# VH-VL binders against SUPPRESSOR-OF-WHITE-APRICOT/SURP RNA-binding domain containing protein 1 (SWAP1), part 5

Target 1, 142 residues: SUPPRESSOR-OF-WHITE-APRICOT/SURP RNA-binding domain containing protein 1 (SWAP1), of Arabidopsis thaliana (Mouse-ear cress) (o49570r267to408)
Amino acid sequence: LPADVAMELNGVLGNLNGTKESIKSAKIWFMQRSPFAPALAEALRDRVFAMDDSDRQMHIVYLANDILFDSLQRRTNLHEFDNEALAFRPILGSMLGRIYHFPQNKEENQSRLEKILQFWASKEVFDQDTISSLEKEMKSGP

## First folded at step 7 (VH-VL; framework fv_zilovertamab)

Design x51 (from w1 with heavy chain Y33W)
Fold by ESMFold2-Fast, scan of step 7:
Structure x51 (fold): chain C 142 residues (1-142), chain A 120 residues (1-120), chain B 107 residues (1-107)
Amino acid sequence: as target 1 above (142 residues)
Amino acid sequence: QVQLQESGPGLVKPSQTLSLTCTVSGYSFTDYWIHWVRQAPGQGLEWMGSINPSGGSTSYNQKFKDRLTISKDTSKNQVVLTMTNMDPVDTATYYCARDLYFGEYYFDYWGHGTLVTVSS
Amino acid sequence: DIVMTQTPLSLPVTPGEPASISCRASQSVSSYLAWYQQKPGQAPRLLIYDASNRATGIPPRFSGSGYGTDFTLTINNIESEDAAYYFCQQYDNWPYTFGEGTKVEIK
């Protein structure tokens, strides 16, 4: 990830406060830098691991959700993963697992993570094998 | 059965503060954002703001930002709209509406609406 | 702010005929557009979301189409119970904005 892009990302994430507007703004910033999607997705996962507040960790998940859904709506072939789905696929399981098993995490947030996976399954953001893999990785923990 | 119900005063004098309550039932309160939308008589719909009932984070249409506060009471499954310095142009039917807190910004269920008339 | 413009604002239709309402956005909203029906004294009811998906419980005579800036709500074989105001809403960009509304009158 280029140093200037990484610095911009820190600012974007610093402004992320769980409102739909802040999430949408961050999504637009991400999508404008789509060629860096794999590095950016990895940076989001790294940020989640550095956080010690599960509510703020959930803000990153909501951002990932909006990015994935936005990209899905632009697919020309519904049976092929888009750039963003491909970028998030290898890092989502560990990101979700970190939050799911975070010490003193709210049961409410665990339920939301399960619902987000169900949402991605229902909207075909990922195929069923990927959803099953993500769920197992999330629930297995360290 | 999903239900949203607005309640509050039908009449407000100019310069007074309006307080409306949206009470929800039939679903998990923390799973859906609650929005306030108003409609002046014979006019279209105008989005005012929203709240995430889980964390309490809020979003406001900048048109109302200086006058509008949205809050929640999780123990009562309620969202409260407070708007200061009411003016006759604020006469409208006020609705609360829900949407799923991730990825969905359209309103699948609305309250019945409550008419607020601002007059001396 | 994204401005949503509906045409026509008033649409008298004969029962059994199709009715079409247009919604135009001042800038692209992709497919992030919903349609609502509102009868006198009632709250709006969701008809269509994501431009073309019919909401739960909505009869198949209602359909939506469009992408970007131009959207259409179509009511095939219109029934007397369809007399109402119809509103489009974009949710691509903040703040969320609605069209002025179209009054559909039967007969």
Scores: ipSAE 0.173, ipTM 0.713, lowest interface PAE 3.7, mean pLDDT 88

Design x53 (from w1 with heavy chain S54D G55S)
Fold by ESMFold2-Fast, scan of step 7:
Structure x53 (fold): chain C 142 residues (1-142), chain A 120 residues (1-120), chain B 107 residues (1-107)
Amino acid sequence: as target 1 above (142 residues)
Amino acid sequence: QVQLQESGPGLVKPSQTLSLTCTVSGYSFTDYYIHWVRQAPGQGLEWMGSINPDSGSTSYNQKFKDRLTISKDTSKNQVVLTMTNMDPVDTATYYCARDLYFGEYYFDYWGHGTLVTVSS
Amino acid sequence: DIVMTQTPLSLPVTPGEPASISCRASQSVSSYLAWYQQKPGQAPRLLIYDASNRATGIPPRFSGSGYGTDFTLTINNIESEDAAYYFCQQYDNWPYTFGEGTKVEIK
């Protein structure tokens, strides 16, 4: 991840809150840098691990969701993962697991995360095997 | 089974405060943003603002400059629109509408609308 | 604010004909555009989202196309029940804005 992009990301995430406008703005910034998606996805996961505020951790998940949906709409072959799905797939289970087991708002966040996985399944963001794998990783531990 | 229903006074005098309630049922209240959209008689649609029913975070169209407030009551599955200093030009049908808490910014379900007439 | 301009504002159509409504944004909104149908005395109903995806339960005669600033809603083989106002909405930039609406009249 280039240093200037990393610095811009810190600013984007610093302004991220629970509003649709904030999440959408961050998504647009990410999508304009789609070639860096694997490094950016890892940076989002790392940010979630560094946080100790479960509401702000969920904002990162909502951002990831928006990125995944934007990319899904641009697929030419619905049976193949797009660039962003491929970038998020290896880091998403650990990101969700961190929040799932975080002490603050545990029951509420577990419910939200399970609904998000169900939403991704229903919209075919990932195939069923991937959804099952993510759910298992999310629930299995830290 | 998804239902959004607006309620409130049909008549408001100029300079008074409007209070409208949107009551939702048939889905998890905290999973969908609630927006308020109005439509003057015979005119187009105007987005007013929204609320995240989980956090209470709000977003407003700047056109309403400090006279619009949107709040929530999770125990009643309700979102409340409050607008001060009503003027005859605010006469409109007021709708609440939902969008998915994550990833979708279009309105898949709307309330039936409630007509508010501002007149002396 | 992004200004959404619809053309035409009134469109008389004979049953079985295609109807085409245009929506132009004052700046690019990518694919973040929805179309709604509103019949007199009723709330708007979602038809199309993300420029070209049909909402659940919407008949296949409705289709959307476009990207950037120019968008089109097409109603193929129009039926008498399709007489209504049609509105486009952008959700690329806050505040969200709607077009003026197009009245489709069956003649």
Scores: ipSAE 0.101, ipTM 0.666, lowest interface PAE 4.6, mean pLDDT 88

Design x54 (from w1 with heavy chain S54Y)
Fold by ESMFold2-Fast, scan of step 7:
Structure x54 (fold): chain C 142 residues (1-142), chain A 120 residues (1-120), chain B 107 residues (1-107)
Amino acid sequence: as target 1 above (142 residues)
Amino acid sequence: QVQLQESGPGLVKPSQTLSLTCTVSGYSFTDYYIHWVRQAPGQGLEWMGSINPYGGSTSYNQKFKDRLTISKDTSKNQVVLTMTNMDPVDTATYYCARDLYFGEYYFDYWGHGTLVTVSS
Amino acid sequence: DIVMTQTPLSLPVTPGEPASISCRASQSVSSYLAWYQQKPGQAPRLLIYDASNRATGIPPRFSGSGYGTDFTLTINNIESEDAAYYFCQQYDNWPYTFGEGTKVEIK
């Protein structure tokens, strides 16, 4: 990840407050840098692992959700994973597992993450095998 | 502007089937879940069920599962609630409501509500 | 099912004073709590979600607080247009349940 892009990301993440307006702004920033999606997705996962604030960890999941959904709406062939789905696929399970087993606010984190996985399954963001894999990895723990 | 509008009969006889339609406008129909919530006169609200308009998947409160069906018509931007074997205790105001695309189950827009009276 | 209990059920207030409504859950709902406003003959309107976040377009005089089982909706400097029913909703666990509602009456 280029140093200037990493610096900008820190600012974007610092301004996330959980509102859909805040998340939409961060999503637009991410999508404008779509060629860096794999490195950006890894940076989001790494940020979640560095955090000790579960509320802010969930804001990153909401951002990932918004990115994935925006990219999904741009698919010309729904059977082909888009750039963002491919970028997030290898890192989501560990990100979700970290939050799911976070000692503080465990009930809140677990229920909310299960709702998001249900949403991704219903919208066909990922294939059923991927959803099942993500759920298993999330519940098994980091 | 975002709008949800319920329509259907205001009076249903005991043992008959209720059919209510929720018509939405002002946003992309497939981007938000639609829920049905009812409120008996003078009492609290009851969540009944939901549908994902994208894929058509549904979720029902077990209390209503045996007689409740929620369906959609994407060409008309409509969600339909069908409930069989209506009873006087089903007298309530019925609302449809929109869920955020995050997969959260709080409702940012509601319909006006329609009072359904079950009486002979 | 999680039972949501609101107090008071009726709250007469004078314009300009603060109003507070309490919502208590029979078990912890973390921060999965929303508040709605409903005026007679009108659709319900989302005020607060995740216990303390104001919905888009909601004036800053409305605020929410709480975690776990005890939640409060506060309306600072109440205005005549705030006369309405207010109800809380938990979305921690299925089925999603609501309070009985509080009628705020402007004196």
Scores: ipSAE 0.015, ipTM 0.517, lowest interface PAE 6.5, mean pLDDT 84

Design x55 (from w1 with heavy chain G55S)
Fold by ESMFold2-Fast, scan of step 7:
Structure x55 (fold): chain C 142 residues (1-142), chain A 120 residues (1-120), chain B 107 residues (1-107)
Amino acid sequence: as target 1 above (142 residues)
Amino acid sequence: QVQLQESGPGLVKPSQTLSLTCTVSGYSFTDYYIHWVRQAPGQGLEWMGSINPSSGSTSYNQKFKDRLTISKDTSKNQVVLTMTNMDPVDTATYYCARDLYFGEYYFDYWGHGTLVTVSS
Amino acid sequence: DIVMTQTPLSLPVTPGEPASISCRASQSVSSYLAWYQQKPGQAPRLLIYDASNRATGIPPRFSGSGYGTDFTLTINNIESEDAAYYFCQQYDNWPYTFGEGTKVEIK
């Protein structure tokens, strides 16, 4: 990840809160830098692991969700994963698992993570095998 | 059954503060953002702002500057819109509407709406 | 702000005829477009989301299409109960904006 992009990301994440406006702004910033998606996805996962607040960790998940959904709508071939889905697939399971098993995590947030996986399944963000794999990784814990 | 219900005064004098309450039932209060949308007579719909009922975080349309506040009372499943310094141009039907807290920004359920007239 | 323009603003139709409402965005909104139905004195009702997906409980005579800047709501076999205002809404960029509304009148 280039140093200037990494510094901008820290600013974007610093402004990320629980509002849809802040999530939308962060998503737009990410999508304008789509060629760096694999490195950015890893950076988001690393940020979640560094956090000690499950509500703030959920904000990162909402951002990832919005990125995946935006990218899905731009697919010309429905049978192939888009750039963002490919970037997030290898890091999502560990990211979701970190939050799901976080010691101070609210029951609400565990339920929300399960609903997000159901949403991705219903929207075909990932195929069923991938959804099953992500659910297993999430529930197995870090 | 999912329900959103607005309540508040139907008439407000110029320069006074408006307070409207949106009471929700039939679903988990913290799973959906609540938005306020208004419609002036003969005009289109205008998004005003939203609140995350879990965290209390708010987002406002910049058009309303510092005069709009949205708050929540989780014990009552209520969201409150407060707008200061009302003037006749604020005459409108005010709606609350919900959207899922992630991935969706369209409104699947709306309140019935409440007409607020600003006149002397 | 993204400006949403609906045409026509008034649409008289006879039962059984098809009706089409156009919604045009001032810049691309991808597929982030919803359609709502509102009858006087009633709450707005979601019809279509993500440009073409029918909401739960909405009859198959309602369909949506389009991408980018040009969108259409189609009612293929209009019924008398479909007399209402119809609004499009973009949710691609903040602030969220709506079209002016189209009044569908049954004649």
Scores: ipSAE 0.147, ipTM 0.693, lowest interface PAE 3.8, mean pLDDT 87

Design x58 (from w1 with heavy chain S50A)
Fold by ESMFold2-Fast, scan of step 7:
Structure x58 (fold): chain C 142 residues (1-142), chain A 120 residues (1-120), chain B 107 residues (1-107)
Amino acid sequence: as target 1 above (142 residues)
Amino acid sequence: QVQLQESGPGLVKPSQTLSLTCTVSGYSFTDYYIHWVRQAPGQGLEWMGAINPSGGSTSYNQKFKDRLTISKDTSKNQVVLTMTNMDPVDTATYYCARDLYFGEYYFDYWGHGTLVTVSS
Amino acid sequence: DIVMTQTPLSLPVTPGEPASISCRASQSVSSYLAWYQQKPGQAPRLLIYDASNRATGIPPRFSGSGYGTDFTLTINNIESEDAAYYFCQQYDNWPYTFGEGTKVEIK
C-alpha cells in the first residue's frame, strides 16, 4: 500500500463511526482507489486486529459490506467475482473470526456477523462454498 | 410480524416543540436504522433524519439540523423525534420507517403516519 | 442534494393497458433507487428496490429498470387497485430524496 494512500486511509478510518453517512463516505474513498483493493482489504483486516472495541470493529465490517455491495451491482457477469469480492475473500474469514471471538464482544455483535453472512449468501455476494468456508473460519477462531 | 407505530400530539401551536414517538415490534430493534419522513398536505415526501439505535448515532437533513433531535430508548423499543420552534409550514403527516443497518438502505416497513397540524 | 424529477405528475390509464413512470436523478445514483406506492390515507409501501428488484408480495405486473440517472417503473396490464401515487427515492447519497410523485388515475 503506498505511504500516501496508507496515511489517507488512517484519516478515513479515524473519522469512521456508526452512521451510514460516515460508512458511505469511506466506501466512496475506497472505491476511488479500487486498483489497491487487495492491499486496502488487508489493511482493514489489520485495523480490526489492532482495535480493542468490538463496536468499532463492526464499523469496519459494515464498511466492507458497503464496498462489496457497491461492487456487486457493477458486475458484468453475476456468477464471477468482482475485484472487491476477490480482494476481501482471502481476508474476511480471519477478520470476522477476530470479532466473533473478541473477549469483550457482545452476543449482539455475534448475531450481527451471522446475519451479514446470511445477507451475503442471499444476495450472492459470494458462492455458497465461500459462505460456508467463511462461517466455519469465523466460528473456529481467528 | 413487523410493526412501526407513531404517536404524539395532533395539534401544536406556533413556536412550541413537537415530540413524536415511534414504537417498533416484531424484529431486533438495534438491527435497523429508524428514519423520519414527513409529507405536507398534497405534497411529496421529505426525509428528515435517522438514528442508529445500536449506538445512538444520528444523521439529519441540513434543513432541520438546528431544530431536530432524534433519540432512542432501547428498553422500550422507541425512537423519539423532537423538533423545536414549530411553524404552520411544518404541518404534515410524520412517518417513521426502517432500513437495514448493513446493506439494505430502502424503507421496507413504514409506520401508519401521524398528522401534526401547526396552528394558533 | 440530489434532485429527483418524476414524469408525468398525473397519469390517467385504462384497466388492462400498460403504464410507465419516469424518474430522473440530477446526478448518478447507480442502482440505489426504490419505488413506493401510496394509496389515499395510507403510508407508502415498497414496490421495487435496487432499481429492478420486486419487493416481497408485489405482483409481477410491476417492474423497474434503469441505472445511473434514468429510471422507469412499468405496470403491465394495469388493474383498478393500482390507482395510487407512486414515488421514486434515491438512497445513494445523504440526504435521501424523493421524486414529486405521480398520480395514477383509472379512467
Scores: ipSAE 0.110, ipTM 0.686, lowest interface PAE 3.7, mean pLDDT 88

Design x59 (from w1 with heavy chain S50N)
Fold by ESMFold2-Fast, scan of step 7:
Structure x59 (fold): chain C 142 residues (1-142), chain A 120 residues (1-120), chain B 107 residues (1-107)
Amino acid sequence: as target 1 above (142 residues)
Amino acid sequence: QVQLQESGPGLVKPSQTLSLTCTVSGYSFTDYYIHWVRQAPGQGLEWMGNINPSGGSTSYNQKFKDRLTISKDTSKNQVVLTMTNMDPVDTATYYCARDLYFGEYYFDYWGHGTLVTVSS
Amino acid sequence: DIVMTQTPLSLPVTPGEPASISCRASQSVSSYLAWYQQKPGQAPRLLIYDASNRATGIPPRFSGSGYGTDFTLTINNIESEDAAYYFCQQYDNWPYTFGEGTKVEIK
């Protein structure tokens, strides 16, 4: 990840709060840097692991959801994963697992993570095999 | 088919407690937030509060926070609104409405509404 | 609280004419804005969400536009069944607030 992009990301995530406007602004920033999606997705996962507040961790998940859904709408081949789905697929399971098993995590957030996986399945963000793999990794932690 | 139905008393005396029940069917109860919205005769819509049926967490409009409680019974697919110290100005049609569980707070389905009149 | 202001409050229209209703937010709500239709004695019905997305079952004559603070609901070829109150709602920030409503009356 270029140093200037990494510094910008730190600023974006530092300003990320629970408002829909904040999440949308961060999504737009991410989508403007789509060629760096794999490195950015990894950075989002790493940030979740560094956090000690489950509500703030969920803000990252909501951001990922918005990115994935935005990219889905721009998909030109319905039968192929888009750039963002491919970027998030290898890191989502560990990100979700970290939050799911976080010691102070609310039962509400565990339920939200399960429903988000079902939402991604229903909207075909990922295929059912990928969803099953993500659920297994999420629940298998730590 | 998705359905939300409010039930409760049509008449309440001043200073008494109101209890309204919203019963839902046609979808998974824990997948959607349930909100309460009221409308005084001839007036606009006023958001009162919500509940996440999955965990039971609630949010209330500050205007009602000292009088309003929203609770759930997952076994019955019901959400209950309880409001204390009813006053004639609380006369309104009360609606329950569902919202997307993933933080989208627009309301895709509404109950038919129940008119609550507060008078002596 | 975010204040939502609708104009006009009353809009008499003739069938076949276009109707336009404006909604202004006291601060930016991005695209987190919905429009509802309410007929007398009935519950509100969702028309538009995310400022411009038509809800399931809503005829294509209904459309929404706008971003930030200024939003418009357009009914392109108004029918007699469209006589109703119309409300905008922001869902960017708690508490979720509605406009005062616009009464569309068919002449």
Scores: ipSAE 0.017, ipTM 0.546, lowest interface PAE 5.7, mean pLDDT 86

Design x6 (from w1 with heavy chain Y101F)
Fold by ESMFold2-Fast, scan of step 7:
Structure x6 (fold): chain C 142 residues (1-142), chain A 120 residues (1-120), chain B 107 residues (1-107)
Amino acid sequence: as target 1 above (142 residues)
Amino acid sequence: QVQLQESGPGLVKPSQTLSLTCTVSGYSFTDYYIHWVRQAPGQGLEWMGSINPSGGSTSYNQKFKDRLTISKDTSKNQVVLTMTNMDPVDTATYYCARDLFFGEYYFDYWGHGTLVTVSS
Amino acid sequence: DIVMTQTPLSLPVTPGEPASISCRASQSVSSYLAWYQQKPGQAPRLLIYDASNRATGIPPRFSGSGYGTDFTLTINNIESEDAAYYFCQQYDNWPYTFGEGTKVEIK
């Protein structure tokens, strides 16, 4: 990830405040930098691990969801993963698992993570094998 | 059964502050954002703002940001709209509506609406 | 702000005929578009979301299509109970915006 892009990302994430407006703004910023998607997705996962507040961690998941869904809408072949789905696939399981098992986490957030996985399955953001893998990794945790 | 119910004064004088309450039931209060949408008599719909009931973060249409505040009371499953310096042009039916906290940005349930008339 | 333009603003139809309402966005909203029905004195009711998905309990005579900037709501075999205003709404970009509304009148 270039240093200037990493610095901008810190600002973008600092402005995430639990509103859909802030999430949409961050999504637009991310999508304008789609060529860096793998490094950006990894940076989002790393940020979740550095956080100590489960509600703020959920904001990163909502951002990931909006990015994935936006990219899905632009697919020409629904059987082929888009750039963003490929970027997030290897890091999502650990990100979700970190939040699911966070010591102060609410049952509310655990339920929300399960609903998000079901949403991704229903919209075919990922194939069923990937969804099953993510759910298993989330529930087993670190 | 999902229900959203607006309540508040039907008449407000110019320059006064409006306070409307949206009371929800039949679902988990923190799983859905609550939005306020108004409709002037014979006119279209206008989005005003929203609140995330988990944490209380708010978003406002720039048009209203200087006089609009949305707050919540989780113990009562209520969202409150407060708007200062009311003007006759603010006469409208005010609705609360919900959307899911992720991925779904459309309003699947609306309150019945409450008419607010601004006159002296 | 994204401007949503509906045509026609008034649509007189005879029961049994198909009706089509157009909604045009000033910039692409992908498929992030919903359609609502509003009868006099009532709150809006969700009909279609994500441009083409019918909401729970909505009769199959209602259908939506489109992507990007051009969207259509179609009511096949219109019934007298379908006399109402119809609004499109985009939710791709903040702030959320609605079309002016189309009044469907039964002749």
Scores: ipSAE 0.306, ipTM 0.746, lowest interface PAE 3.1, mean pLDDT 89

Design x60 (from w1 with heavy chain S50D)
Fold by ESMFold2-Fast, scan of step 7:
Formats: C-alpha cells, structure tokens, sequence
Structure x60 (fold): chain C 142 residues (1-142), chain A 120 residues (1-120), chain B 107 residues (1-107)
C-alpha cells in the first residue's frame, strides 16, 4: 500500500463512526481506490486486530459489507467474483474471527457477525463453499 | 417480540407543528435505522426520512427537508418525527419502520401506524 | 427520483389461480427491490427482499424474480387470505421509492 494512501486511510478510519453516512463516505473513498483493494482490505483487517474497542471493530465490518455490496452491483457475470470480493475473501475470516472472540460485547457481536454471514450468503456475495470457510475460520478464532 | 409503536396527536390544525414518537422494543435500539413512511388515505407509501440511532445522523426526502426533523432519545428507545407548518395534504397514516443497516433499506418490521388528520 | 410503475393496478383472482404482479423501474435498481403486502387497516408486511429472497415467515407460494428494471411478484395457488394491496420498493438509490400498489381481490 503506498504511504500516501495509507495516511489517507488513517484519516478515513479516524472519521468512521458507524453512521450510514460515515460508512458511505468511507466506501466511496475505498471504491475510488479500487486498484489498491487487496492492500486496503489487508489494512482494514490489520486495523481490526489493533483495535481494543469492539464497536469500532464492527464499524470496519459494516464498511467491508458496504464495499462488497457496492461491488456486487457491478458484476456482469454472477458466477465470477468481482474485484472487491476477491480482495476481501482471503482476509475476512480472520477479521471476523478476531471480533467473534473479542471479550467486549461478545454475545451481541457474535449474533451480528452470524447475521452478516447469512446476509452475504443470501445475497450471493460469495459462493456457499466460501461462506462455509469463513464461518469455520470465524468460529475457530484468529 | 420485535415491536415498533407510533404515538402522537390524531388531529393537528393547519400551520401547527406535528410531533410523533416511535418507541421500539425487543431488539438492540442502536443496531437498526428507523425510518418514517407515510400513506395518505387511499394512496401509496411515501418515504420521509431516517435516523441512525447510534450516531444520530439523519437523511430526509428533499420534499420534506425544510420542515422535517428526526431525532432520538436513546434512554427511552425512541425516535421522534417533528414536522412544521402542517397542511391538510399532510393528512396520512404515519409509520415508523426499521431497516437492516448493512447497506440495505428494505423494512423488515413496521409499527402499526398512527393516523394524523390535519384540518381546521 | 427513480419511478416505480406497477401493473396491473387491480387484479381479481379466484382461489387456486396464480397471480403475477409486475414492477418496472425507470432506471436499473440491480436486485435492490422489495415487495410488501398490506391488508386493510394494517401496516405493510415485508414479503420479498433483494428481488427474490423470501422474508421470514412468508409462505413458499410467494416468490419474486427479476433484475435491473423488470421485476415480478408471483403468488401460486392464491388463497383468500392473500386479498391485499401489494407494493414494490427500490432501495438502490436515494430517495427510496414505492410503486403505486396493486390490489389483489379474491372472487
């Protein structure tokens, strides 16, 4: 990830507060830098691991969700993963697992994460094998 | 178990301000957006606006932007719709509804609605 | 604003018949479309979201299909309890807009 893009990301995440408007703004910033999606997805995962606040960790998950759905809308072939789905697929399981086992708001966040996985499955953001893999990794821990 | 309940005056005079409250129960108040949707007698549904109960951020249909305010009271699990300068054409059943905040804006639960009549 | 047009506006059907309601968007809404049922004196009830996913508790005789601008709600083997208004709603773009509604009447 280039240093200037990493610095901009820090600013974006500093302003992320879980509101729909905040998440939308962060999503737009991310999508404008779509060529960096793999490195940006890894940076989001790394930020979740560095956080000590589970509410802020969930804000990153909501951002990832918005990015994935924005990208899904632009698929011309539903059997082919889009750029963002490919970028997030390898890092989502560990990101979700970190939050799933985090002590703060554990029961509430486990429920939220399970709903998000069901949501991605229902929307076909990922195929069923990928959803199953993400769920296993999430429940097994980071 | 999930419930949304609207309350407020059933009658408002022209030029007065309307205040409606939506009280929620059976789920975590800050996890879902709350929207206001109205329906004039014999007509279709019209989206008015929404609020994120966590941060308090709001969005309004431009048609109502100059006179509509949506606010929250987290201690009471309530969302409040305030609309100024009421007119007889604002006579409608007002609903609050929740949406899943994962980039979706469809409404999985609705209040039962409250009829507001605007007349002199 | 995206305009949602429903056809037909009135649909009389006999129990056991299939009923199909169409919803057309003035521009693409991808799959971001929901269907609601509203019985007299009641609030709308979510039937279908994301064009084709049935909401919790909704009988399998209700199904949705479509993508882009053309969507269909199908009720197979219609029952007397299905007499109601049906509305489509797009949530692809702000402000969120509804169709005019289709009145399904059981004869």
Amino acid sequence: as target 1 above (142 residues)
Amino acid sequence: QVQLQESGPGLVKPSQTLSLTCTVSGYSFTDYYIHWVRQAPGQGLEWMGDINPSGGSTSYNQKFKDRLTISKDTSKNQVVLTMTNMDPVDTATYYCARDLYFGEYYFDYWGHGTLVTVSS
Amino acid sequence: DIVMTQTPLSLPVTPGEPASISCRASQSVSSYLAWYQQKPGQAPRLLIYDASNRATGIPPRFSGSGYGTDFTLTINNIESEDAAYYFCQQYDNWPYTFGEGTKVEIK
Scores: ipSAE 0.016, ipTM 0.543, lowest interface PAE 5.8, mean pLDDT 86

Design x61 (from w1 with heavy chain S59K)
Fold by ESMFold2-Fast, scan of step 7:
Structure x61 (fold): chain C 142 residues (1-142), chain A 120 residues (1-120), chain B 107 residues (1-107)
Amino acid sequence: as target 1 above (142 residues)
Amino acid sequence: QVQLQESGPGLVKPSQTLSLTCTVSGYSFTDYYIHWVRQAPGQGLEWMGSINPSGGSTKYNQKFKDRLTISKDTSKNQVVLTMTNMDPVDTATYYCARDLYFGEYYFDYWGHGTLVTVSS
Amino acid sequence: DIVMTQTPLSLPVTPGEPASISCRASQSVSSYLAWYQQKPGQAPRLLIYDASNRATGIPPRFSGSGYGTDFTLTINNIESEDAAYYFCQQYDNWPYTFGEGTKVEIK
């Protein structure tokens, strides 16, 4: 991730809250930098690992959801993963697992994470094998 | 196939309580918020309220302050709208509509609507 | 409450011509705006969400644009089956609110 882009990302995430407007603004910023999607997705995962508030960790998940859904709607070939799905695929399992097993995490947030996976499955954001893999990684908890 | 179906009385007398049921099928009931929207004859759409079927949390339009309750029955895949003290101005077609799981989005599927006439 | 104002309220159009409907919000709704089509006796149908994204199954002749307070729904090469009411809806802030509706009549 280039240093200037990393600095901009830090500002974007510093202003991120749970509101629709905040998440939408962050999504637009991310999508305008789509060529850096793999590095940006990894940076979002790293941010989740650095956080100590599960509700705020969920804001990152909502952002990831909006990015994935936005990219899904722009697919020309529905059977191929888009750039953002490919970027998030290798890092989502560990991100979701970190939140799912975070100390003092609310049962409500665990339920939300399970529903997010069901939502991605129903909308075909990922294929069934990927969804199964993400669920196993999330729930296995080291 | 995703389906939402409203059911309830077509005629309500002034001061009576209205109870409408929205029954859903073709998808996981707890994955999507359900909203109630009404439309008076020849008028526009008016948002009434919503429920998160997973947790049961609700939001209501302040216009219906003390009159409106939205509840759910997960075993039946149903959302129920209850409104007390009905008035002729409440005459409208009532719709239930589906919103994405994270709620506070747009409505991708609607029920067919049920006309409720409030008259003596 | 955010007030949504649509213009015009009635729009007679000739088949093959473009049609445009305006929707204005009393305060910024960012891009959290949807457009619905409603034919007589039917429930509303989602056309556009997030101001400019076309819903699944909606023909490419429908498009949306705008951000903040001023939004437009455009129907290119209008067809007879497009005769309907059209409503905008903001979902930026609760309570969610709709425009008055625009009746598109094919003449």
Scores: ipSAE 0.017, ipTM 0.576, lowest interface PAE 5.4, mean pLDDT 86

